# Ledger of designs, part 24: VH-VL binders against o14526r1to248

Target 1, 248 residues: o14526r1to248
Amino acid sequence: MSYFGEHFWGEKNHGFEVLYHSVKQGPISTKELADFIRERATIEETYSKAMAKLSKLASNGTPMGTFAPLWEVFRVSSDKLALCHLELTRKLQDLIKDVLRYGEEQLKTHKKCKEEVVSTLDAVQVLSGVSQLLPKSRENYLNRCMDQERLRRESTSQKEMDKAETKTKKAAESLRRSVEKYNSARADFEQKMLDSALRFQAMEETHLRHMKALLGSYAHSVEDTHVQIGQVHEEFKQNIENVSVEML
Below, E stands for the ipSAE of ESMFold2; O stands for the ipSAE of OpenDDE; V2 stands for 0.75 times the mean of E and O plus 0.25 times the DockQ between their complexes.

## First folded at step 8 (VH-VL; framework fv_cixutumumab)

Design y0 (at its last look DockQ between E and O 0.01; V2 from the best seeds 0.00; counts 0 for: pae O 14.6 > 2, placed apart)
Fold by OpenDDE, look of step 8:
Structure y0 (fold): chain C 248 residues (1-248), chain A 122 residues (1-122), chain B 108 residues (1-108)
Amino acid sequence: as target 1 above (248 residues)
Amino acid sequence: EVQLVQSGAEVKKPGSSVKVSCKASGGTFSSYAISWVRQAPGQGLEWMGGIIPIFGDANYAQKFQGRVTITADKSTSTAYMELSSLRSEDTAVYYCARDTWYEFWSGYFDPWGKGTTVTVSS
Amino acid sequence: SSELTQDPAVSVALGQTVRITCQGDSLRYYDATWYQQKPGQAPILVIYGKNNRPSGIPDRFSGSSSGNTASLTITGAQAEDEADYYCNSRDSSGNHVVFGGGTKLTVL
């Protein structure tokens, strides 16, 4: 993650947009995460149901013959697997609730942030405006200077020279004002932008921490279930091994 | 690829209301705003308003303020535009578009729906 | 509400370069987006931001901006480029989206 405070500078002051855009992705990610987990939950539920069906199938095994006792082993194992997947489904469903709750909170935070950064946006706009005027003012001044020089070369009347000088002075004053406005706008922008950048940074870090925590919960739920599943499989194996052909 | 599917053509009487739907597919509905743009016959494009589904807040052009209502259903990934007190001048093709202008400095509409023709006639 | 203005019509010879300009106060603060629209079709995004082309848009299309103006340039106009072109941006308040009046481009 880039440090936001170092990355808000750029041409045409697009830094603000870039940073804000990054922050706006937060709620989207949260929702996507919820959707992903939901899909996983659905899969697990489906798996659970399938295993339950398999258990029933095993229960329908012929009670006759030497193989009959082993159908019970299949039934029990399948039933246990179904329960494992069902439990995971429930865990994931609960996790989805947590994700959605976080999403709601995040939205509130983003709304607040949006309101707070309006002033920064205004500052950006002001700066943009004055930045565009500055070159024009400069150009005008230069043109007036050139005109004045031309008139001097042409041995123009003193009256005309005085007029030209007056125009040049006015242009110079205009340029000075433009520069002053620019400097003021820049200062304001820098202050507000820095503040916004820090805010965005904090928001993003907080978001990532939450997301990481949620992912941790997800991972833990899945892992635990797999451990249980592993145990069921081990038990199945043991049950089969413990049944000798002679016992059947 | 994100696609926007709009509801069919409408013929309405003056004074009535029309509600046009725009269903998004192929992406996360909450990831983008939806804007509505209309175009009268032989005329240019006119922005009516937009909504950010994730926030639920809609913005409207001043011209349509009080007469247009834009809503979104996140569960169905569908946005709606309702225009009331219809006039003959409201006869136009109404487009929905994915809107990125919720960004501060730059934005665009892409993709566009195919448009919904609304005809207001007595 | 700040308006965007465009020339209603421009023409260009086949293979030549044409510039369509959009003017408005809001362009000082916001980028312009450009759309191509052919009769009976929805608009198509051709340029957005500083000079970004969506996938599928030929490289002959380019965007530029200066002051309160934005321009779409087609370098080496093709027959298929004949269409209406609209500029789009936020208004001066930044709260609304606005379109230019559109420019009809004829390729001769």
Scores: ipSAE 0.000, ipTM 0.449, lowest interface PAE 14.6, mean pLDDT 88
Fold by ESMFold2, look of step 8:
Structure y0 (fold): chain C 248 residues (1-248), chain A 122 residues (1-122), chain B 108 residues (1-108)
Amino acid sequence: as target 1 above (248 residues)
Amino acid sequence: EVQLVQSGAEVKKPGSSVKVSCKASGGTFSSYAISWVRQAPGQGLEWMGGIIPIFGDANYAQKFQGRVTITADKSTSTAYMELSSLRSEDTAVYYCARDTWYEFWSGYFDPWGKGTTVTVSS
Amino acid sequence: SSELTQDPAVSVALGQTVRITCQGDSLRYYDATWYQQKPGQAPILVIYGKNNRPSGIPDRFSGSSSGNTASLTITGAQAEDEADYYCNSRDSSGNHVVFGGGTKLTVL
């Protein structure tokens, strides 16, 4: 925003500034979400690799020993857990792609908002220019009125009075034009401010809705994995019960 | 310096019209606007419209558009307000006032006429 | 909405200070003007251009504005100040004149 825009209308435009600031925070929040999910995907991948190493360790158990059937149970469980976490890694990597694609759409929308802010600033400049001209037009008109009154009191000829009236009418027309320009500029400014505020509000609502949907996808992916882990654990318990001490 | 003298009280029937005059003395008549403001009994002030004599065209409040006609005669320094299709609700005191139209941000009415009472009764 | 809003009534004790308010969206751009009216009389100009007093108005009358609110303040209220007070300004278009509903000031 230009120096003039910020300092001329800043306090009276506080609601607009708050809304625009909130909209600008959207891409930051999107990047932070992507970074969080990326870190979680790395954690899940590391876990998957660690479980695969445990499966390999279980395969190194003594094949002919009495504990061999139980090492096999550990191996199968560890392999299945590694797969659960690998699947979550894949789901989170896909979700990161969705978050980044949304981030690209936000950049396009932010560019359009910047153009609208420039248009609103142009309206402020027009209003400021006319506001500066009105006192000059008023003074000129009043000076012509004073000249007219002076000539009237001095018993001046009708020809001189007609000349003074013509000058007063010209100054009045100039002042009327300045007033009309001011009213138009102020109405244009107010309309642009209202339109921008409504757009920014809609953008913020859409952003929050979209971010909530992305968080929902994250939560669903994690929940699905936790269900699968529970199933692996139940299978592990059943496999242990199927191995009797006498079989050992 | 400036005085505004209004025409006398009027009693009218519904459906008729009334024309109130406002004669200015002192100062240059074309340098100011004349505005018309009414006040029903026990009610507040209500702007009806006004005219800047040097232009000759009038500006009307939306409520009165189509029923009110405001004119000015520079040769007699007199403004007129005519209200047509009178109803009992138009019973009011009708004031004229000098309007400082050139003070756009800070305009005011001074002086005021004494008012013209218009009574609309069957 | 371009309407100007005033409280319908305000009371003040003799010699005390009172403030009469006028609210409207157009007051962000246009100054409020204040008129005093006594029963059976035409209004008289009290304050214009935020805080200008015409000749003959006591200096106990003053005006102020902030945001969309304008105020008429009477410091040291006198019995003769008992009257109706109206604010006016331009409407949101800038092309029309609007008045507040008026405030009846009672001096106790």
Scores: ipSAE 0.448, ipTM 0.787, lowest interface PAE 2.8, mean pLDDT 85
ESMFold2 (binder alone), look of step 8: mean pLDDT 89; pTM 0.925

Design y1 (at its last look DockQ between E and O 0.43; V2 from the best seeds 0.00; counts 0 for: pae E 3.4 > 2)
Fold by OpenDDE, look of step 8:
Formats: C-alpha cells, sequence, structure tokens
Structure y1 (fold): chain C 248 residues (1-248), chain A 122 residues (1-122), chain B 108 residues (1-108)
C-alpha cells in the first residue's frame, strides 16, 4: 500500500476524491467477504446433508452376509463426517456475523471520517475557485503591460503614458492579490489534505488488518475441520484394520 | 531585446558592504521583477532575493535576511543589491535576472546579467 | 523552507536520451524552470512552464512533471549539451525562489 501522504497530488487537485474513493471500497470488500463465506457455509451444509444421507444408505446395507458388519463402519464414519461439516457450517455462520458486525462498525467509522474531512473538501473547492481567477488576473496585467509598451513605441504623450502606467499598476496589484489568495488557499489545502490523507491511510490499514484477522479466522475454521475429518478417516482405517477376516 | 547590464567586479574586505547594480534596457522595467542569484566558485545557483519594481517591496531568502537589501529605481531602470557584513564565503558571481513571475505560473529568469564577481579577502 | 533536489551528476551517450529529475514539495504547486549553464557563462533558460522552450532552444529539450517531481528530458543528446542543469521553482509561500543543487551532465 502506497503512502497516501505522498500520492494525493493529482491533476486538478483530484487527489482527495481518489483517496476517498479508495477508502469507500472497504465496506464493499467486507460485504463481498460475507457473501463469500456465506456461500462456503452453504456448501458445507450441503456436504453435511449429503454425508448424512450416505450414512443412511450404509444403514440400509443388507444385514446378511459376512460383509454386513463393515456397513456399520461406513455408517459411523459417514455420520461423523456429516457432523464435521455441520460444525464447520456453524463456525462459518458465526464468522459471517462477525464480518457483518465489522461492516456496521466500518460504516460508522466512515461516517465519522466523512465529517472530519469536510473541511478538506471545502479547501479543495476554494483552491479551485482561486485557481480559476488567477489566469484572468494575469492576462489582464499582461494586456496592460503590452498596451503600455505599445504606447511607448508610439511616442505617446507623457499624460497618456502616465495613465497607462496607472492602469498597469492597478492590474499588477490585482494580480498580486490573486496570487496571495491562491497561496493562502494552497497552503490551507496542503495542510488539510495531508491530514486527510493520513486519516484515510489509517482507516485503510485498520481495515486491512481487520480483514486479515477475519480471513485468519476463516482459515483456522476450515483447517480445524479438516483435521477432524482427517481423524475420522484415520479412525475408519483403523476400524477396518481391526476387523479380521476371521472375525467376519 | 532586453539586456541586463551589471556593475563591474568588486574586491572587498571582510565586514564591509558591496552594492551591485543591474540596469535593464528598455522601458518595461516596472512590469517585471528582478531577482538576484549568486554562485560561489564550483557551487550551485543560490537565490538571494527579488524585487518587483512596480510595488517597491523586496523578498529575501531566509539565509540573507537582514544582511541583504534589494532596491529598484524605476526612473533609471536599475536594480540594486547590497550585501553587508561580507565574509569570505560571500565570494561569488552575483547575477541579476529578469523574473517573469506574472507571465507564467512560476515565472522564469530571462535574461540574465553577465554576472558581477565579488571577491571578499583580507 | 522548500528545497529542490537533483542528482549531482548524470551521464548520457551521444544520441541517447537522458532525463534529469528535480524533486521537491513546492513542485506540487509550481512548475519547474530549467536552466543550462556552461563553465564561465551565465545560466540560460531552456524549459519553463509545463513544456515551453524559449526561442533558440533545440526541440530535443522537453519538460515534464508528476506529483512533486519535474523532469528535463534531452532526446538525442549532443556533445554541446554537456553542462550543468538547474531546476528552479517557487517555495510553498510563492514568495521565494528555490534552486536545485544542479546536475552535471556528461555526454559520452
Amino acid sequence: as target 1 above (248 residues)
Amino acid sequence: EVQLVQSGAEVKKPGSSVKVSCKASGDTFSSYAISWVRQAPGQGLEWMGGIIPIFGDANYAQKFQGRVTITADKSTSTAYMELSSLRSEDTAVYYCARDTWYEFWSGYFDPWGKGTTVTVSS
Amino acid sequence: SSELTQDPAVSVALGQTVRITCQGDSLRYYDATWYQQKPGQAPILVIYGKNNRPSGIPDRFSGSSSGNTASLTITGAQAEDEADYYCNSRDSSGNHVVFGGGTKLTVL
């Protein structure tokens, strides 16, 4: 992640919008994560149900014959697998609640941030306004300068020259004021924008940390279930191994 | 074509003052700013300050604040830079340049004077 | 106080392209101006504004800017381009002028 404080400068001072837009993607990601986990939970639930059906199928095995006792092994194993997947479903559903809760908190944080950076937005607008006026003032000054030069070349009377000089001076003063306003607006913008950039960055970093934590929880839930599933399979293997042909 | 003609080389003792002049050709002196830039031997360009003759006020680099005075005489189209309390470190070529600050967003220096060599030695 | 930073020296082969970069916070607000200086001579304006060349400056010289950086590019360096190049801008207040430290360009 780039340092926001170094990258908020852009054409026409659109850096604020760019950074703000980036931060606004946070809640979207959170929602998408919840949806993804929800889908996984559904899959696990379906798997659980399927295993339960498989267990029932095993229970319907013929009780006759030497193979009959092994159907019980299948039944028990399938039933245990169903329970494993069901447990994972529950864990994931709980995780979804956590994700959604975070989403709610995130919205609150964003709302607060929006309120805090309003002044920066205002500064952007002020800067935009004064920036637009400056070229006009400059143009006027330059035109007066050119007129004055023209009059000089034309050997105009001193009275006319004095008048032209006065106009030029007034234009210069106006330009100076415009420049000062611009500088003031720019300075204000710089300060506020930097502050906002830091706030946005902090928010984004916090968001990413939280998202990583949630992903960690997701990963652990899945891993733990797989460990349990592995145990069920090991038990199945052992049960089969412990049943000798002579016992059947 | 505007030209800037600077005063001649100066040799000064430490603690003394030097005043360099820069005369601009033409009648557009008041429409532009004049900046002073110095360059010590083997060193880079260093802005000292500038004046907008039409306003009469000067801005100075922090480094030279209180030690440099820049003035302009509109009647003679001449700008002056006076540096006091001279030190050996002040040995440099001093340039005046026309500053077109109002013409562009940042302005530019053009033309430059040929420079005035100031040597400070005991 | 705002400062501008330049690499002290760069080299370019004859006919090749070189970019000299200037960096500073003030460049976020103001355009950089570029000057060429040869030994014993006053600086010469080569680029000003966004990408303006004064009369007499070859078209191989161009200017660009991005963020807090400005660059002078020489496309097809010539032997005569060997010189010191200085970037210049206003400080954050707009009331002061700042120069980069200069870049010595060697044409190989």
Scores: ipSAE 0.031, ipTM 0.601, lowest interface PAE 2.4, mean pLDDT 89
Fold by ESMFold2, look of step 8:
Structure y1 (fold): chain C 248 residues (1-248), chain A 122 residues (1-122), chain B 108 residues (1-108)
Amino acid sequence: as target 1 above (248 residues)
Amino acid sequence: EVQLVQSGAEVKKPGSSVKVSCKASGDTFSSYAISWVRQAPGQGLEWMGGIIPIFGDANYAQKFQGRVTITADKSTSTAYMELSSLRSEDTAVYYCARDTWYEFWSGYFDPWGKGTTVTVSS
Amino acid sequence: SSELTQDPAVSVALGQTVRITCQGDSLRYYDATWYQQKPGQAPILVIYGKNNRPSGIPDRFSGSSSGNTASLTITGAQAEDEADYYCNSRDSSGNHVVFGGGTKLTVL
């Protein structure tokens, strides 16, 4: 209906709304990452406990039988594997603390984003209100101009012409003020929209960068554990070979 | 209806000033703005500024701020544009036009004066 | 620099339809106005507002706009339509007037 509402807000606001929605979902995604890592930590802890139980099984074997030295190799290996996975559990628990700390920072950022959206929407309302008043101010001014021209055609006295000019000037001043208010409100809205869009984009980029760093820490912790598991396996192979020579 | 009659051609030296007049007839002079638009040879139209006579003050394009003075005399229904510190690139045709400043979203210039040629050379 | 951009030249065959465009960010907020200028003459108003044609302008001239682009359309172009065409509007501040660079229309 209105020139402003049809041509300005709809076209420019769409990108702003998309960016704000993305920013608003960031803290949810961070909590979901924390939950995923927590589940992985639970898996690793369960594995560690299972290996410790297997180590106890190996130590419960017959201590005087001919297979006893090999059961001891199983016990040592199983204990070391349990420790590898327990260490990963602890690393993941520490990473969860980092993810949750980032999540709390995001909640503060979300509050600031909401305040900026409210400020931008207030600017829209100011602009819309002034836009609705402009046609009325224009009509009043033109009516005063028509009155002034009518009196001029009627050859009205200079005194009445002066009064008509004063009324026209007063209406012109009112229209000029309305135009100035519109220009100021439009410029303010445009600046707020641009500033908010740029800020939201930067916030999303920072969020993605931080999430990527957290995933990198997760991947590095898993990789370190796999290296340690490989070392335990090589020790196991060497210990078996040594038992075959020494214990038989 | 409304006619805008401009002053005659001017030949000026660099560093001097020129003052072009634009006399209106017909509708109420104070109800409209008068805008000034120039056109250098082979170039496009360039808005310089304008005046709403009822206010008596002028609005200038940034490029001309400080060099142009636009005034109006309501008693003679005449607007004036004075350009100072003339340079050779100020050689142009200078038009006045009635400006519907109150048509904020849809303003237009109608009618136009026939133009005043100003030549700046040494 | 100009805030309104026009193609410098456009050609049309006699009797055919041509569209002259004007682009600028301020056109999202303010209507474009179109002027015709023939050599040695002052510009004349041909279209204002969205599609208002002043008295004396043939009905083959029409205007339209979308987004930051405005267009002047001439249907059934005639030899006398050969001229320069300028758009104008308000600048990005809303306080000043700006013109496009002009489009020379050649009728073949």
Scores: ipSAE 0.381, ipTM 0.753, lowest interface PAE 3.4, mean pLDDT 85
ESMFold2 (binder alone), look of step 8: mean pLDDT 88; pTM 0.923

Design y2 (at its last look DockQ between E and O 0.39; V2 from the best seeds 0.00; counts 0 for: pae O 2.9 > 2)
Fold by OpenDDE, look of step 8:
Formats: C-alpha cells, structure tokens, sequence
Structure y2 (fold): chain C 248 residues (1-248), chain A 122 residues (1-122), chain B 108 residues (1-108)
C-alpha cells in the first residue's frame, strides 16, 4: 500500500478525488466478500444435502449378504459428513452477517469522513478558481511590458511613457495579487489535503485490518470443519478395521 | 540588445561588505525584475534575492536575510547587491539576471550578467 | 524551505537522447526553468514554462513535467551540449526562487 501523502498531487488538483475514490472501494470489497462467502455457504449446503442423500442410499443397501453390516458404516459416516458440511454452512452464514454488519459500520465511517474532508474539497475548488486568474494576469502584464518596450523603441514622449509605465505597474500589481491569492490558496489546500490523505490512509488501513480479520474467521471455519471431516474419515476407517471378516 | 553590465572583481576582508552593481540597458528597466545569483567555485547556482524596480521592494532568500540588501535605481537603470559580514564562504561569482516575470518570482532569468568575482580572504 | 534535486552527473552518447530530471515538492505547483552553463560562462536559459524555448536554443531541447518532477530532454545530443544544467523554480512558499544542484552532462 502506497503512502497516500505522496500520491495526492497531480494535474488539476485531482488528487483528492483519486484518493477519495480509492477509499470508496472499501464497501465494494466488503460486499464482494460477503457474496463470495455466500457462494461458499451454498456449496457447503449442497454438499451437506448430497451427503444426506448418500446416507439414505446406504440405508437402502440390501440387508442380505455378508457385506450388509458395512452399509451401516457408510450410512453413519455419510450422515456425519452431512452434519459437518451443514455446520460449516451455518458458520459461514453467521460470518456473512458479520461481514454485512461491518459494511454498515463502514458506511457510517465513510459518511463521517466525508463530512470531515469537505473543507478540503472546498480548498480544491478555491485553488482551482484562483489558478485561473494567473494566466490572464500574467498575459496582461507581459502585454503591458511589451507595449512599454515598443513605446521606448519608438522614442515616444515622456508623457506617453509615463502612462505606459503606470499601466505596467497596475498590471504588475494585479499579477502580484493573483499570485498571492494563489499561494495562499495552495498553502491551504496543501495542509488540508495532507490531513485528508492521512485520514483516508487510516481508513484504508483499518478496512484492510477488518477484512483480514474476517478472512481469518473464514479460514478458521473452513479449517475446523476439515478437522472434523478428517475425524469422521478416521472413524470410518476404524469402524471398518473393527469389523472382522469372521464377524461378517 | 539587452545587456547587464556588472561591476568589476572585488577582493574583500572577512567582516567587510561588498556592493556589486548591475547596469541594465536595451530594455525598460522598470518592467522587469533583477535577481542576484551567486556561484561558489565548483558549486551550483544559489539564488540570493531579487528586486522589482516598479515597486522598489526586494525579496531575499532566507539564508541571506539580514545580510544582503538589494536596491535599484530607476534613474540609472542600475541594480545593486550589498552583502555584509563577509566570510570566506562568500567567495563566489555573483550574477545579476533579468527576471522576465512570467510569474511572480518564478520568471525565467534572461539575460545574465557576466558575473562579478568576489574574493574574501584574510 | 523546499529544495530541488538533480542527479549530479549523466552521460549520453552522441546523437542519443538524454533526460535530465529535477525533483521537488514545489514542482507540483510551479514550472521549472532550465539553464545551461559551460565552464567559465554565465548560465543560459534553455527552457522556461511548460515547454518554451528561447530564440537561439535548438529544437532538440524540450521540457516536460509530471507530478513533482520536471525534465529537460535533449533529443539527439551534440558535442556542444556538454555542460552543466540547472533547474530552478519557486519554493514551496512561492515567494523565493530555488535552484537544483545541477547536472553535469557528458557527451560520449
């Protein structure tokens, strides 16, 4: 993750919008995560149901023959597996609720942040406005300078030269004022933008921490279920081993 | 032709002051700023300050604030740079340059004087 | 106060293109000006504003800017282009002028 404080500068003062847009992607990622987990939950539920059907199929095994007792082993194992997947489904559904709740909180945080950085947006607008004054004032000043120079070359009367100088002075003053306004606006923007950048970065880091935590929960849920599934398989193996050929 | 003619080389003792002149010709003196830039032997360019003849006010680099005085005489189209409390580190070529004021204090320097060598030695 | 930074030295083969870059926070807001200086001579303006070239400066010289950087590009370097190149701009306050440390260009 790049340091936001180094990436808010750019042409037309578009840095604020860029950073803000980046932060706005947070809620989108949260929603996408929820959707992803939802899909996984559906898969697990389907798996559970499938295992349940498989158990039923085992229960329908012929009671005749020496192999018949082993169908019970299959039935029991399949039922247990179905339960494992069902449990995972439940865990994931709960996790989805957590993700969505986080999403709601995130929106609140974003709203608050938006209110806090509104002054920065204003500063951007002010800077944009005053920046537009500079080209005109510069052009005017240069034109006056050129005119004055022309008059000088033409050996114009002192009176006319004085008038030209006065015009140049006024243009110079106007330019100075424009630059001062720009500098002031820029300074204000810089300070506020830096503050906003820090706020946005903090938000993003917090978001990533939460997302990582949720991913951790997801990973734990899946891992725990797999441990249980592993136990079911071990039990299945043991049950088969405990049934001797002589017993069948 | 626009020209900036600077005063001759100076040799000064530490603690003394030096005043360098820059006479402008070939253009309307009051329409452009004059900046002073120095360059120590084997070193880069260093902006010292500038003056806007129209206004008569000067701006100085922080490093030289209180030690440098820049003035302009419109009647003679001459700018001056006085540096006081001279040190050995002040040994440098001092340039005046016309600031075209494309932007306030951000114009381009053109032309440059030929430079004035100031040597500070005990 | 803000400063401008340049690489102290760069080299370019004859006829090749070289870019000299100036970096500084103030460049985000202000244009860079570029000067060429040869030994024993006063600096000469080569690029000002966004990409303005004074009369007498060859068209192989061009200027560009991006973010907090400004660049002088020499497209088709000539032997006579060997010199020190300085960038300058306003500082962060906008009230002072600052120079880069200069870049010595060697044409090979």
Amino acid sequence: as target 1 above (248 residues)
Amino acid sequence: EVQLVQSGAEVKKPGSSVKVSCKASGYTFSSYAISWVRQAPGQGLEWMGGIIPIFGDANYAQKFQGRVTITADKSTSTAYMELSSLRSEDTAVYYCARDTWYEFWSGYFDPWGKGTTVTVSS
Amino acid sequence: SSELTQDPAVSVALGQTVRITCQGDSLRYYDATWYQQKPGQAPILVIYGKNNRPSGIPDRFSGSSSGNTASLTITGAQAEDEADYYCNSRDSSGNHVVFGGGTKLTVL
Scores: ipSAE 0.078, ipTM 0.617, lowest interface PAE 2.9, mean pLDDT 89
Fold by ESMFold2, look of step 8:
Structure y2 (fold): chain C 248 residues (1-248), chain A 122 residues (1-122), chain B 108 residues (1-108)
Amino acid sequence: as target 1 above (248 residues)
Amino acid sequence: EVQLVQSGAEVKKPGSSVKVSCKASGYTFSSYAISWVRQAPGQGLEWMGGIIPIFGDANYAQKFQGRVTITADKSTSTAYMELSSLRSEDTAVYYCARDTWYEFWSGYFDPWGKGTTVTVSS
Amino acid sequence: SSELTQDPAVSVALGQTVRITCQGDSLRYYDATWYQQKPGQAPILVIYGKNNRPSGIPDRFSGSSSGNTASLTITGAQAEDEADYYCNSRDSSGNHVVFGGGTKLTVL
């Protein structure tokens, strides 16, 4: 196991994975909301058509006789109820368009997010690569130092001592450069990890806000329709009372 | 035997400079860094900076940047630390230590010099 | 200002086990090194790397680390272990050396 892998990847990245997994579930929940609203719109349209059929049935009744005013009351009420539910169908269809538009925008945002994840993983690979070279550079430097010390003890010629010193200095410079590359790669990895986590958190917060707004629009559309249905019912009651008063 | 021998105690006036020496023996001087650490009376250890003689450049802690100069003479295997613009709070024991700079993740100081007491008084 | 934090004092009964801790963000990347200092003396190296003990340091001294925390453990504390203990490591940049504030160990 590499020193880098043991010290940086284990439990340190669990929060990042949790955030990314949560973000990836967003498009699924958006599609499920659209499917729910679509089924509700179908229910409302079916109801509207059934009410329109009842209105037509009421208009096919006898145009004469004592009960003609009653059939007219049913026809008017049935027509108005059909219109109430048709309007809700249209509002829900418009809302479905809004949900699907958000879903498309969400997919574009998630594609950019995926590109950032790849960039973060690339930074991990760079850091891992330079981390694997450091032990080798250290050992090479130490071997050159040991060679230099051995030659010094043996009172070797100045020419051979100069050669050994040059090799040691070259190894030292290589080690110093490897350490500098490691420090840079570590800083880049840390920054990319933090930036990704912050972006995932912002994406999740935005998603929840949008979903709440869409549910609010759904609730408002249903509420408005039920107010209108209540008005139709009150008119129906008044029209029945008028028929009863005229016969009494 | 690896050893670091420091220069003797010094008494200095405020505003002056002090230069402490650290003579190394028993190892290849250019292969290890020499770090300087000070300790004021009753206080903790404070890294001031260090030098790797093979490169000849020094690295300083931010607190001491501009007041400390660290040098090394490979021909005498001796490192020097000079602290300028002395104040009473610079009264401390100043240690040199051999530094395993090549141990990137696990570096250490071994051995330490015995310390040089610098007293700043007027 | 110090990147490494140590408790200022810890007590242990003779023969008992004590842990001295050192905390800092850079310890996620760099090992802590531990030094013992007795009054009037230079520090000596006790533990380096994860748990390497130099020659002459008793087996009762050991080191460990987890996350941003490193620990020096003394098992079976002796009277001569009474001292100040310092951790050090590299700073977050990797370019400088930093020390903890030190922990005074008292053996009761």
Scores: ipSAE 0.562, ipTM 0.828, lowest interface PAE 1.8, mean pLDDT 87
ESMFold2 (binder alone), look of step 8: mean pLDDT 90; pTM 0.932

